# Miniprotein binders against q56419, part 254

Target 1, 326 residues: q56419
Amino acid sequence: MEGRTLEEVQEEVFKRHGVLVPKKELEDLAKALEEAGLLLTEKVEARLKEEEEKLKRERPMRLAGLSYPEGEREARAFLEAFRASYPGEGEEARVLLMPHLEPSRVPEVYGAALAALEKTPPPERIYLVGVAHRPLKEKAAALPVPFQTPFGPALPDLPALQALDALLPFELFNTPLAFREEHSLELPLFFLKGRFPEARVLPLLVARRSPELGEALKVVLRDFPGLLVLAVDLSHVGPRFGDTPLTRTLAEEARRRDLGFLERLAEGEPEAALAFLGANPTRIDGVEVVASLLPLLRERKGKVLAHRLDLEAPTLSAVGAGTLVL
Key: E = the ipSAE of ESMFold2; O = the ipSAE of OpenDDE; V2 = 0.75 times the mean of E and O plus 0.25 times the DockQ between their complexes.

## First folded at step 20 (miniprotein)

Design b_11 (at its last look DockQ between E and O 0.77; V2 from the best seeds 0.76)
Fold by OpenDDE base, look of step 20:
Structure b_11 (fold): chain B 326 residues (1-326), chain A 107 residues (1-107)
Amino acid sequence: as target 1 above (326 residues)
Amino acid sequence: TEEERRFEELFIEAWELLFLGYDSGNPEIMRQAIELFKEALEIAKRTGDPEREAAVLATLALAYYELGDWEEARKYAREALRIAEEKGIEYVIEYARRLLKRLRDMG
């Protein structure tokens, strides 16, 4: 491994695992600290065990008071402000692609999602598919428990989850601790629960592309109809992600890839969308999710409602976010 | 000891916040993590534990790097390296040198 830059290693890890977040430096240091006994103590193990036992009953809020308000009244005002940030009108969604990035960074993109939800009849259930930012034991996982929100608990659809599990070649209910702090579910769920308080939820995480998941979901959706939500981000470019500081050229390339990806999805050509990205040099987050859900995305035409490449000025890095309705 | 317990609690919570802030893209969460790391650093200094001190310093360097504060990142990385070299803490030496190299390449 002599001479490779962290960037090259991050890029390699990204290419190999399809996981966008070049966490390698964080992960490498964390691992070293764990091996040194500074992060993985008996106390931590006991705490994790206790938390895992609690996750058998419910998933508490992790980002309340950090990314969104904890109180219901304040949470409703928050929701309305985000909706107001998008000046357009939405379209009815059968499939909604929306971000899971910190909401304050891309308010109009979340606003566009809310606009789409306003035009969508209340679903009986929501299939919420996020990105696993922590390792899973299997390619995908589900947590069949209530998720806490400021609007009350989002209750699982146990019959639909069981039907899905029965069709998969692996155990769906794996790696509960991966859900503990997973923002890719918690952040979109805030907006979804706020708009559809009575909808049941299937909280799903994808770590690696699983064609089996898409095929199984296609069958399950026939018997258990609902709204499919892909909670995914787009390009990740700049120093935080192993690139040089953001330039006009790099930003244009990120936008080109983001929009090219979304537009091909909007045309009902998800395979073409994946092929367009190739090696995914701008590190689009949603690739593994889209690759898993191909059977549900094929031939569905829709509309891109919003896109933003959000600059984080201090790090000279940017993250793409978009809202797509199918 | 109580101080060791407190250090561990702070250090773990701070790392959880650091990952959460990094993954979600919320720099304010990462700033909260930094405050907890600073408290942990003070404990490590008071208890005279150079390994814990070097570990926190290296972590702070990384946290500031993730926030784009290159100057503070360099400062903490250099201090981490100094202590780690003095005490023979190899994993911190390796990490701090690697981080400093990246920080030079960005400047």
Scores: ipSAE 0.794, ipTM 0.929, lowest interface PAE 0.7, mean pLDDT 91
Fold by ESMFold2, look of step 20:
Structure b_11 (fold): chain B 326 residues (1-326), chain A 107 residues (1-107)
Amino acid sequence: as target 1 above (326 residues)
Amino acid sequence: TEEERRFEELFIEAWELLFLGYDSGNPEIMRQAIELFKEALEIAKRTGDPEREAAVLATLALAYYELGDWEEARKYAREALRIAEEKGIEYVIEYARRLLKRLRDMG
């Protein structure tokens, strides 16, 4: 075992766990470029410090004109087109699970989320919990600033955020730059702000499971009631994620894993949902969020409204997305 | 110089777009990143900086690989390797060779 190449060690870990770190090849090259001085120059570091200071005041739209329209009129039409993509009715949600995948890939899944919001009384605040795609300094983070949307700024619920921070064993407001490019908050927020323009927001990211976060949120939600949103994707399968090319068998397995996970959550059994995934061989996104939020998910029964395993034909890969109300 | 500043600006912006497109599952954002990388590549060629040129070529190869465009990925990986071997740029050699090996496995 000693003296083996990094490549050999990584392949051995893959065989034992059946999971690779997604996007590792991109991350490895970016790290090599940073070490070579090509990516983090003095000018780039100064710019990032400036951007970090700005993020302490507001979070600008990053995906306007890319994933959704910038103008309010066009954005409202966009929402209604997505709602129309799901012909069914929703149900009232106290907890909503929805995706953060590019909306045009799974329009009926976002439409199902909109249908659920139609049945949900406007909340005073939304606890929006996404998945960190950049490293956090701690297991979880928040950014207590307005997030810009085509529907106006989504204002932070500062008292609730401060109460949450006070209950955690780490500083909650710890990694502003991680929010700059974070689509797992921005894409769901577009839909949520469009339907609940008066709701304040707690924009939260999970990098690694934090039981402390779930216990703290249970306390905060008693004093600051609101809608809890888990903004997570499901299976990631195929060569883009370290598998062989997508086959019917792999796709069927991914679909079974996605639905089994969602159905157990819908039964109010989040521990059973996590146990069902085992080593998570199809890389269901959001397991760290669910594992963090167990106290908020136990005994909440509900319904799976939509699911799609969306094919990426050029990469022979697929990503799963679903909508669950509890 | 102004061209060197422009390279630095393009390269980091392109990387940010590449990760954003990859993570969100939006290939059009990744293609926008590729266009910025191509612009950066032209600057590296014009300024005669072979390490920057090889680095951008390796990045383009990987970006096309992540989009499933195997032909373009091979093209850029081979060119990255050619320059890197000529100039002794070891980390590019390593990444280009690994990527070309993986592209053979895509059969």
Scores: ipSAE 0.714, ipTM 0.887, lowest interface PAE 1.4, mean pLDDT 89
ESMFold2 (binder alone), look of step 20: mean pLDDT 85; pTM 0.851

Design b_12 (at its last look DockQ between E and O 0.51; V2 from the best seeds 0.00; counts 0 for: pae E 2.0 > 1.5)
Fold by ESMFold2, look of step 20:
Structure b_12 (fold): chain B 326 residues (1-326), chain A 107 residues (1-107)
Amino acid sequence: as target 1 above (326 residues)
Amino acid sequence: TEEERRFEELFIEAWELLFLGYDSGNPEIMRQAIELFKEALEIAKRTGDPEREAAVLASLALAYYDLGDWEEARKYAREALRIAEEKGIEYVIQYARRLLKRLKELG
């Protein structure tokens, strides 16, 4: 740690950002352990290099048997049970916002996404935009390989990915290892592939807002039309995220923030949605994706189909999830 | 040695599960990480490596904190701190003190 204690690094981050950042807290301990030689060794680096080369060919399932069933028959039954968890009807989606939170925590929210897909003509391709949970070399990244699912491989749309890469001021295919365990793509993809088995995918991650990505995608979508999916979670509140224990007041504020954000997006007003959040005091993790994709969200009106602020009783914390159709 | 290699495998895999459990919000994944950390802890104790022992204890404290078992988190953080102060392992001292302060605030 370049002559700094862990606490000094965390205090500097706190002063600079005004909030204790729980993800950086984990990363700071991990970095200290790497520096001490306990977490990143020459053998680990060699293994990661080998895994990086394999990821240039395909992305295997990481969460089969953990978040969803590994076998196709069981996976199909799982998908249908989730649809049944949402008794309502969907609407045709040109843009779909859906969560990436553990599906068992918010079954009706994923069910609402499936209801929307039932009303949506099978697209030729899906632009799946998740939130990077590991550092990227650039603001955004893609991995142009098949992603394995219990329903078979989700094949990349290589022409559309190449067109997107050509329009960006940075190399789009820049961080294969960031995709290795990225649940924000894998969990939504399970549901999307189950409903649209023939659709190709553009698997995209956003680490930091990139106006360039949104402008490039607007051009690419004109020539390569498809379904745009924002795979994002909403509020993160409580001790697990650096807050006080969840109170009724904090939960009500988180719900208000989640719904106000979604409703403004549903009115075709993504700038107003971001402005409504201000400093983002309940840590909605969709803001960087929305901020990147403004050109694709403006003036698209739609409907909020579902929302849940899911309570974590043991941690006195909560995470919000929603389904929005535009 | 074979025990050092086994410790490394367990500790690294446990951290990969810790990241995944934290990010996905899946407590069962976090419990799997804890089981691997506990195995790694026994190896660190057998090999008499105080830095490894303190590091695993700090990692267990973090995992239990994320799982909401704050009594266990305090227990592991205190033991990590005890060893780290005895052996001068500064990054564990700083981390354990900060976590214990946070846990005190949470009651």
Scores: ipSAE 0.575, ipTM 0.835, lowest interface PAE 2.0, mean pLDDT 89
Fold by OpenDDE base, look of step 20:
Structure b_12 (fold): chain B 326 residues (1-326), chain A 107 residues (1-107)
Amino acid sequence: as target 1 above (326 residues)
Amino acid sequence: TEEERRFEELFIEAWELLFLGYDSGNPEIMRQAIELFKEALEIAKRTGDPEREAAVLASLALAYYDLGDWEEARKYAREALRIAEEKGIEYVIQYARRLLKRLKELG
């Protein structure tokens, strides 16, 4: 024990004792409460059914007033402030990788995305691919309805969505309730709609890697050209995610993995990026999305515009975020 | 009853916020969840439903844990455990014990 840093001792203690409430602990308690009849009542089921019916018409804002302003004027000021937080200039993007983390945690990373969008000609449509934080019936899903934003509704590209559905071996339009509160679409969409008010959107969620999705999208993009956006976060480390408190060593490892992943993507080597992560011990969020979109990422060279490992001090945990253009 | 209905509404909304706050990384959402849980707790106390009370207390413990407030998390976990042991609420007992064990390791 002589010569160990406080960090090493903390790491060992936390490894031994597993003082981590990972998302699984939330899920386990929720399941127990559901089984006890406290979370799934007949009334809740009826409400969910009603909400599902409403989702056939539109997807309302969930995070307005929480993560971004509800009012249009305030929302525009919000966008400008985020853009101002990134001092650099962007590059034209055909593919944009950006975060879906709470914007206030990584403003300059979102700012970098906005900078890239400034250099990007207005697309006819945006393929917005997020991460499903709720279970999907299939590996991927889409919701073909308007998404509400402070800038007006983001309208779906129905012809392109239908073309995509026709090429997939599963029903694309599945699990509408998974979209109800999915921040991985809502947060990036705020910035995208603010910059490209006339663009139609294809809101897509990936739960598990689907090579079929990438192949289908490659075909669809020929007839329906547009901007591809990957809304993904990077490493999740610390007690909230099953690790010891953030140490210099853990932070360095998270950064190494985040940057190594992004750099390989920037070189047009998405398979190498995935291989570099191995078992993904720092829990990079975007792995399944990237794995699904390999055909669209191969041989595309680009640039990493921003990266941040953001410390949540109270929980001694950190989340990685990055902006990449291809 | 109206109170039972209100409890259910608050408790469900609080859990929705808990998941959303956890996944999005927005601590303000977690704080809102806590406020709804506290309101639900008061209802459970008034109605004299120990299972609902224990469930809310366990939920609060988890929410505070996710915020990094280990002291409050321990407080609510201990109270959840106490009530659950008195009333034989097994799933809360198991959860609260696990959480308390983890919290001991954090200091």
Scores: ipSAE 0.818, ipTM 0.941, lowest interface PAE 0.7, mean pLDDT 92
ESMFold2 (binder alone), look of step 20: mean pLDDT 87; pTM 0.880

Design b_13 (at its last look DockQ between E and O 0.74; V2 from the best seeds 0.00; counts 0 for: pae E 1.6 > 1.5)
Fold by OpenDDE base, look of step 20:
Structure b_13 (fold): chain B 326 residues (1-326), chain A 107 residues (1-107)
Amino acid sequence: as target 1 above (326 residues)
Amino acid sequence: TEEERRFEELFIEAWELLFLGYDSGNPEIMRQAIELFKEALEIAKRTGDPEREAAVLATLALAYYELGDWEEARKYAREALRIAEEKGIEYVILYARKLLRKLKELG
């Protein structure tokens, strides 16, 4: 089979199994290994089935002991340390944009989120909208079960979730396995649950822009008021993401795009924010989430509390993170 | 066999950690994945399974690449390629060559 590329082999494999995965380096090899029977064994399938059944009852912690402490006392100290890393004061949030990057990389950005939460009256419910890093069957999904945290379970708002499902043209409760290890929900939820222990949660994932989601949520929020949280990262630049090593020029461009995006959101112009990114050459993570939530972001003025382009020195790559209050 | 079962368990867990570390941006999680892959590699060597060995080597190359350890990444990619070419493991050949090209561009 002289002359085939890995991409061609993968395409053939994906066509056979009906799974289209975005071209990420890890995904490319993983898929090849799955095809070779090294990752998708009968045992793995059985385990995944069991895990899917368990996800009907609860979502266990995946990152406890890895990204944050498992114990409640240690977790509280962790929260306080992150809050202390941000020297400023927060503002009351009706909409909070915060990162989902490894907390240790951008502590002051999470600290800024905590500062905002300190100025926010305890909500009855939190609409937590993350980014799907795994494929979803639909454009968006929800998991209507308790999410475990060191502070106890974050309980779902079932009435509000049901109301949302009823307004969507697709089944909201799809792809439970996509939630199993999704850090874009788990990491923000740690901070949110720690600050608002009694708030119910609507854990939502967006894979692709869904204008229907924003319109539906706008209606649901009238009957079920709460805090809207966008858990999104910003630019991804450098070798890990297909660029050359980070240069001053590349870093400046990433910062320009991150801040330009956030500032336009702060001005209540989410369409302008999206338009400003164009083809999104620095790979801002939160584009699909923002595009889905346009009706909820329009005409809301706010403030950028923090931003960081965090260098991962060994890979000469960087990820942008920010905290925005609306 | 028990060894095959153990290999599969380690390899799957390691890949789960690799994805988790990669997606979250936590290099320590990726380092944990590497340790499990190394254990899996030793099993593959003991059982004499060149496909599993080549697969793990290619994966280790990728993991080190994602950590920015270009030297170790090249080392494992070359070894993966050697075994894969010897045994005709096409997907590993293609991947290892691709990774080595990327690593050359980085210096």
Scores: ipSAE 0.694, ipTM 0.864, lowest interface PAE 0.8, mean pLDDT 91
Fold by ESMFold2, look of step 20:
Structure b_13 (fold): chain B 326 residues (1-326), chain A 107 residues (1-107)
Amino acid sequence: as target 1 above (326 residues)
Amino acid sequence: TEEERRFEELFIEAWELLFLGYDSGNPEIMRQAIELFKEALEIAKRTGDPEREAAVLATLALAYYELGDWEEARKYAREALRIAEEKGIEYVILYARKLLRKLKELG
């Protein structure tokens, strides 16, 4: 056993020929440097073991001062600016789909999520489901510790997490290090904790679709009602994602795929939403989460509040983000 | 040594920032990683460590490539390749050549 860092990198970087491999260039060079002894050393392994022990007690902010302000007053003003970026009204959500892309790139999409939260009674707990960007030992994982935010710690809902773990055919608390830098939980949590400071959180990651997770969550939600949040991005197109340079036709296809996916979810037809994507040619990020959570999305109708395909002119690439309430 | 320890700290931290900026879609985080890589590069030059120097140059080329600054990416990739060919650092040679081919295809 070489270590969890090597295992994590290897699972991500050596995907089979003929499939899209996001961030392949980064992963290829990082692996080469690790093999050369420049990036994975005894000191790095000791540091990661220390970080893993800390993560058994709390999850510190990683993006404070980078994606959002560290101070509470500044953070609250930041939230207000995002709400103002979306002039519309929200709707009450029992399920909220929102992005995890850098907030400054899609301010009105995050603003729409805040508008929905304004209409949503404060929940006892939030089931926050993100996308694992580091390998997990299982299809899904949780980290049952406080997540620090500028608004104070977001406390875990330990009884609900334990109930969920008991219903799964694998250990839910399986990969603490995968949470260390996971922005798909941290960025949405900033907005959620700012609006619902008393809600407890179930911080969940999906690496690969898990029908077991969705069935277990349906049971847990009966006993532990709360807000379900899918923290996912949509299309990823262009050279940064292994594509040709963005053209008008590729951008229009990405928008069509994003909106068609969201609209079918809004009709309570998540299987149809997945089928609409087929082989997922624009690499919509939310597919594995939606596929895991089918029992929670069926027959639940709602509305698409916002969508943006954010263009990255320097890379000739784009990322889609949306806000959906169910 | 103290400088070798500092290089190691900078290089690891910069890589963490590079992945974080890439994954979150935040180019300012990636630019912060570049500043740390540049500091690490100066240490590798001062200590006369061509493998470390070539590795950092290849990483700078990659970081600029991922930001869409393809002229800077070509510049650093060529410099990485020059040192790596001179010193026989095969994994940098292979990576730099691959990146330069991708950059040529982009125009």
Scores: ipSAE 0.684, ipTM 0.884, lowest interface PAE 1.6, mean pLDDT 89
ESMFold2 (binder alone), look of step 20: mean pLDDT 85; pTM 0.848

Design b_14 (at its last look DockQ between E and O 0.77; V2 from the best seeds 0.76)
Fold by ESMFold2, look of step 20:
Structure b_14 (fold): chain B 326 residues (1-326), chain A 107 residues (1-107)
Amino acid sequence: as target 1 above (326 residues)
Amino acid sequence: TEEERRFEELFIEAWELLFLGYDSGNPEIMRQAIELFKEALEIAKRTGDPEREAAVLATLALAYYQLGDWEEARKYAREALRIAEEKGIEYVIQYARRLLKWLKELG
């Protein structure tokens, strides 16, 4: 037989004839429905305006009762169960990379983050940097309001946020509605607030890489020291993300890319970590955040505490998550 | 027209849940979106609005695809296509055909 398998030939033909990208198909259909007047009616637009005004005062829990318990006692027990899922010791973190994937899918990865927080002195504030899943008006955004949690409100660090805004070439407080449903802040915040109940928060989103953000944060962190958290996921592979069904080979490639990325970050080489990914064929979610924060990651060495590429059996897909301390 | 007001509220809420479930990787949220889309579908049928019906069917097909129930996804995509071809709803036709082609390639 030839050196190419039938599977390899079938995949090559498939690539040449096109690939459905499910997130884009969702977005395109939603946009078509908006243009047809079926999605953004007058009543819906009025509701969204009201929700936007409410978000200027506070950001309510969206995922309580869905991803974590609503009540404080149950939420405390939930947090402790996650810590127990990671039997190892943590390391002190000045920078923490942790996931935003549904927590029950990667319990030991969140547990590793909790273990790191145990070794970390309570910070005065937390710079929580997530990934925007809805469009922002600028490359990055913040929402300077309390974020509700089962452990009480996470209060914004207004002086640090205003210092950051003053250093940027765009208005930082630019897209309140993008925060309404943003799990990349809410899910990590649950764990962070549970362990650091008095820390103030800078809730930040990155949509597109912004060198300006990283340079500004380098300055702000000197005057307002705190814990920097990169709340990012790693590889996304399989049909749910526009690939062919997950094979062992694709899963191993995704794991290799996740770990290679994390290991280069742990060596203080964020540019090398980005270069290692090339065109990012496994869709590592953290690249725009890392690319924005290069000045804060350069020459900072640390340790990978945990990683999982979590299989979604019904969709033949997988998502990677990791915990890194620097 | 209380049913049409109900449709509008269900449809936007279901879409919000669909995006949230997709992005967070939480299948229970996606199942909740499907339940709301099914209620919206029944309203579209009762009110005799084929564009709304085809739109909900196309969205259900994608929701089932995201949940990994590809047999149901094919079922809803075919029905969306049938209505959309009959009524000339071009954006649904294009979407349903792409999804069905993709589902056939997946096997």
Scores: ipSAE 0.715, ipTM 0.885, lowest interface PAE 1.5, mean pLDDT 90
Fold by OpenDDE base, look of step 20:
Order: structure tokens, then C-alpha cells, then sequence
Structure b_14 (fold): chain B 326 residues (1-326), chain A 107 residues (1-107)
């Protein structure tokens, strides 16, 4: 490996082994099965239509009993346990970056988010921006209905949502079915609702970078102040994501990219954070969210409270998660 | 038929769980998906539908791959490929061959 940078070696490794099953292969198989009439039938279409109609009223819990307790008492104990997993103290947040990964994998990272929320005055509203894991009709979307949680419904801020819609060049209220099972909203919302039971919520999803969203939100936040939450994960490396099994070199690169990204955000340099990732070979999923929210992240200094690259041992894969306060 | 309806319900639910488990990083959800796929597989076998059988087998191979069970993934991928080649199910043939290639690279 004479004369090559660690980055060059890693890029080569990624290129050589990019043949492993990424999410695209799941999607391609699903599409093939749909085309064969095995996944999309008339009955399924009817069911989806019914689900879409229900989503006009409320978004039910999908992950209750799977990722967090359904019962309120148990849910409160769950929150306390996660808070206890982080030994440090938080800082007041105007912007909170937190994960949406399965909570049990990175408890201290969620704990750090809870610690930050303890130092944050209760907001009137929370702008919760998640990652769309399903396709959206537009670059971003919102669902203006109550989201069910063990702590009661998280109610939408309709005036603020309407104000945001009015400033966007596309219809904000699109693709309601994309919200049905979207964990990138449901998981962080559990923690947010548990800590701020009276806060209204703007549940937002980003599929592709939308500079318009950040500019619009900047205006809306002036008239409708609140806490901005970015619910994003960091690097995805290993066989589950198209890489070779996790090695020390691969883990070091993932950590380097995660921390380099977070540190530049903490310095108030979101453009530098994006530039640092380049082609994003370790697949940080928060890129499109950050790229959409640049106007809200510029010149805001903060602190990285937690980071973890969590190994999923059976798959020899790892996912990065972090908590950042601005 | 009722069995066809049941197959479709199980297969769709299982795929929804598979995506949810993959995206959220929760292996327990993927295990639940596998149980539903296994039930769907039994229906496909009973009804004598080789396309449905091959499709479920290929999907199971993928699900086990996502859990890091390379041995079971290979087993199901080979069986999917066998049936698909016998019956001329091209999309399963292509997928199963690719998956087996990936699994070979993992050791």
C-alpha cells in the first residue's frame, strides 16, 4: 500500500466490494415481485387507499411494542433508562441533531439527546425533520395530523405548517403513505413527546435536498419559533450496506467521516461538513437533510454530545449515530 | 382463492416488516418477517405454485443475508435458483445468482 492514503485504499475497497446487497437490491427485488403481481394486488391497493384515508385523521404507532413500550408507564421507565445511559450533562439546544436508529443499539446517544432536552426550555413547537426511507412525490413532505405516542398524541402545528406550505414552490402535504411506517419520525418523536408533552409538532420528511425548504423554514421560524430537530443517522458500513465485513480500517474511516461531519456542523460550517463527505462513501444518511437546512445551520456553533459506531455483530456491519446541539 | 389471498397478505406484510427492519436496524423485526415468509412458503408449496415458492425462497435468502446468517441464505438462494431454473422464472434466476455470488465473496 505504498504511497496511497487511507482514503484511497478505502475507496478502492468500497469499489471492489460495492457488489454486496445494498438497499437498492432490496428495492429491485421488491419491484420485480410487484411487476410479477406478488406484492401489489388489487386488494393491497384497496388496503393502501384505506390506510391513506385513515392518515387524514391520525398517524398510529407502528413501532410500539417493537422498539419502545406501548404503555405509558413502561414508556416513562424506558425514557428514564435511556437518560441514565448517558452519564454527562446536556446543553440548551436551538437545533438538535439526534439519531433515528433502533434505540436499543445506541442508548447513550439517545440519552445525550434527552440530556440536551433537559437543558432546553419547553418549546411551543418542534420542527421534526426526518429522512424519507420511502419515495416522496416531492423533495420534502409533511403530514398535518396527530401522531400517536405512548404519551398521547403529538398534535400538529397547523398554522406553522400552512405558513411553510405557502412559502414552498411545491405542495408540502404530499405522499401521506410515506409517513405510515417512517421510523425516522416515530422514534425521535417518542423521546421528544415524552420530554415536551405540550409541544406542537411539524413532522417533516426529506427525500432529496431542498434548499427551498431551509429558506422557507428560516422565515417561518421567525414568526413561529421552536426547536429544530434533525433526526438523522450517520455512516452505514459493512455487508448489509454493500461493503466487506467491518475491519479496523473501515471502522476508522466511518468514525472519521461521522466525527468530521459532526465537528464541522458544531463549528457552524454545514457547507464544509457536506464538502468533507464528498461522494459520501460511508453512506451518511443525514446528508440530504443537512443540505436542505443550510440556512438554519450556518454560523451556529455548538457541541457534539455523543457518538457511537454501533456494531451489529451477526452481519459484521455498523451504523453511526450522534447527538449534536447547536 | 382463500389460500391465494392469505399468501398475498402474508407476503406483503412480511416485505413491509423486512423494509422496516432493514431501515430501522432492528433485527427482531426482520426475524418476524422471516416467520411470515415461512408461513407464506408453506402455502405456496401446498397450492403447487412454483413461482410463488421461488419468490418466497429468494426473499428468505435475502432476509437471512440481512441477519448475517450466510449459511441459511445460501441454502434458500440455491433452492430458489433450482426451482426458478426448472420453471423458467427469469427474475428469480437472475436475483438468486447475484445473491449467491455475493455470498461467495463473503466466505
Amino acid sequence: as target 1 above (326 residues)
Amino acid sequence: TEEERRFEELFIEAWELLFLGYDSGNPEIMRQAIELFKEALEIAKRTGDPEREAAVLATLALAYYQLGDWEEARKYAREALRIAEEKGIEYVIQYARRLLKWLKELG
Scores: ipSAE 0.783, ipTM 0.912, lowest interface PAE 0.7, mean pLDDT 92
ESMFold2 (binder alone), look of step 20: mean pLDDT 84; pTM 0.819

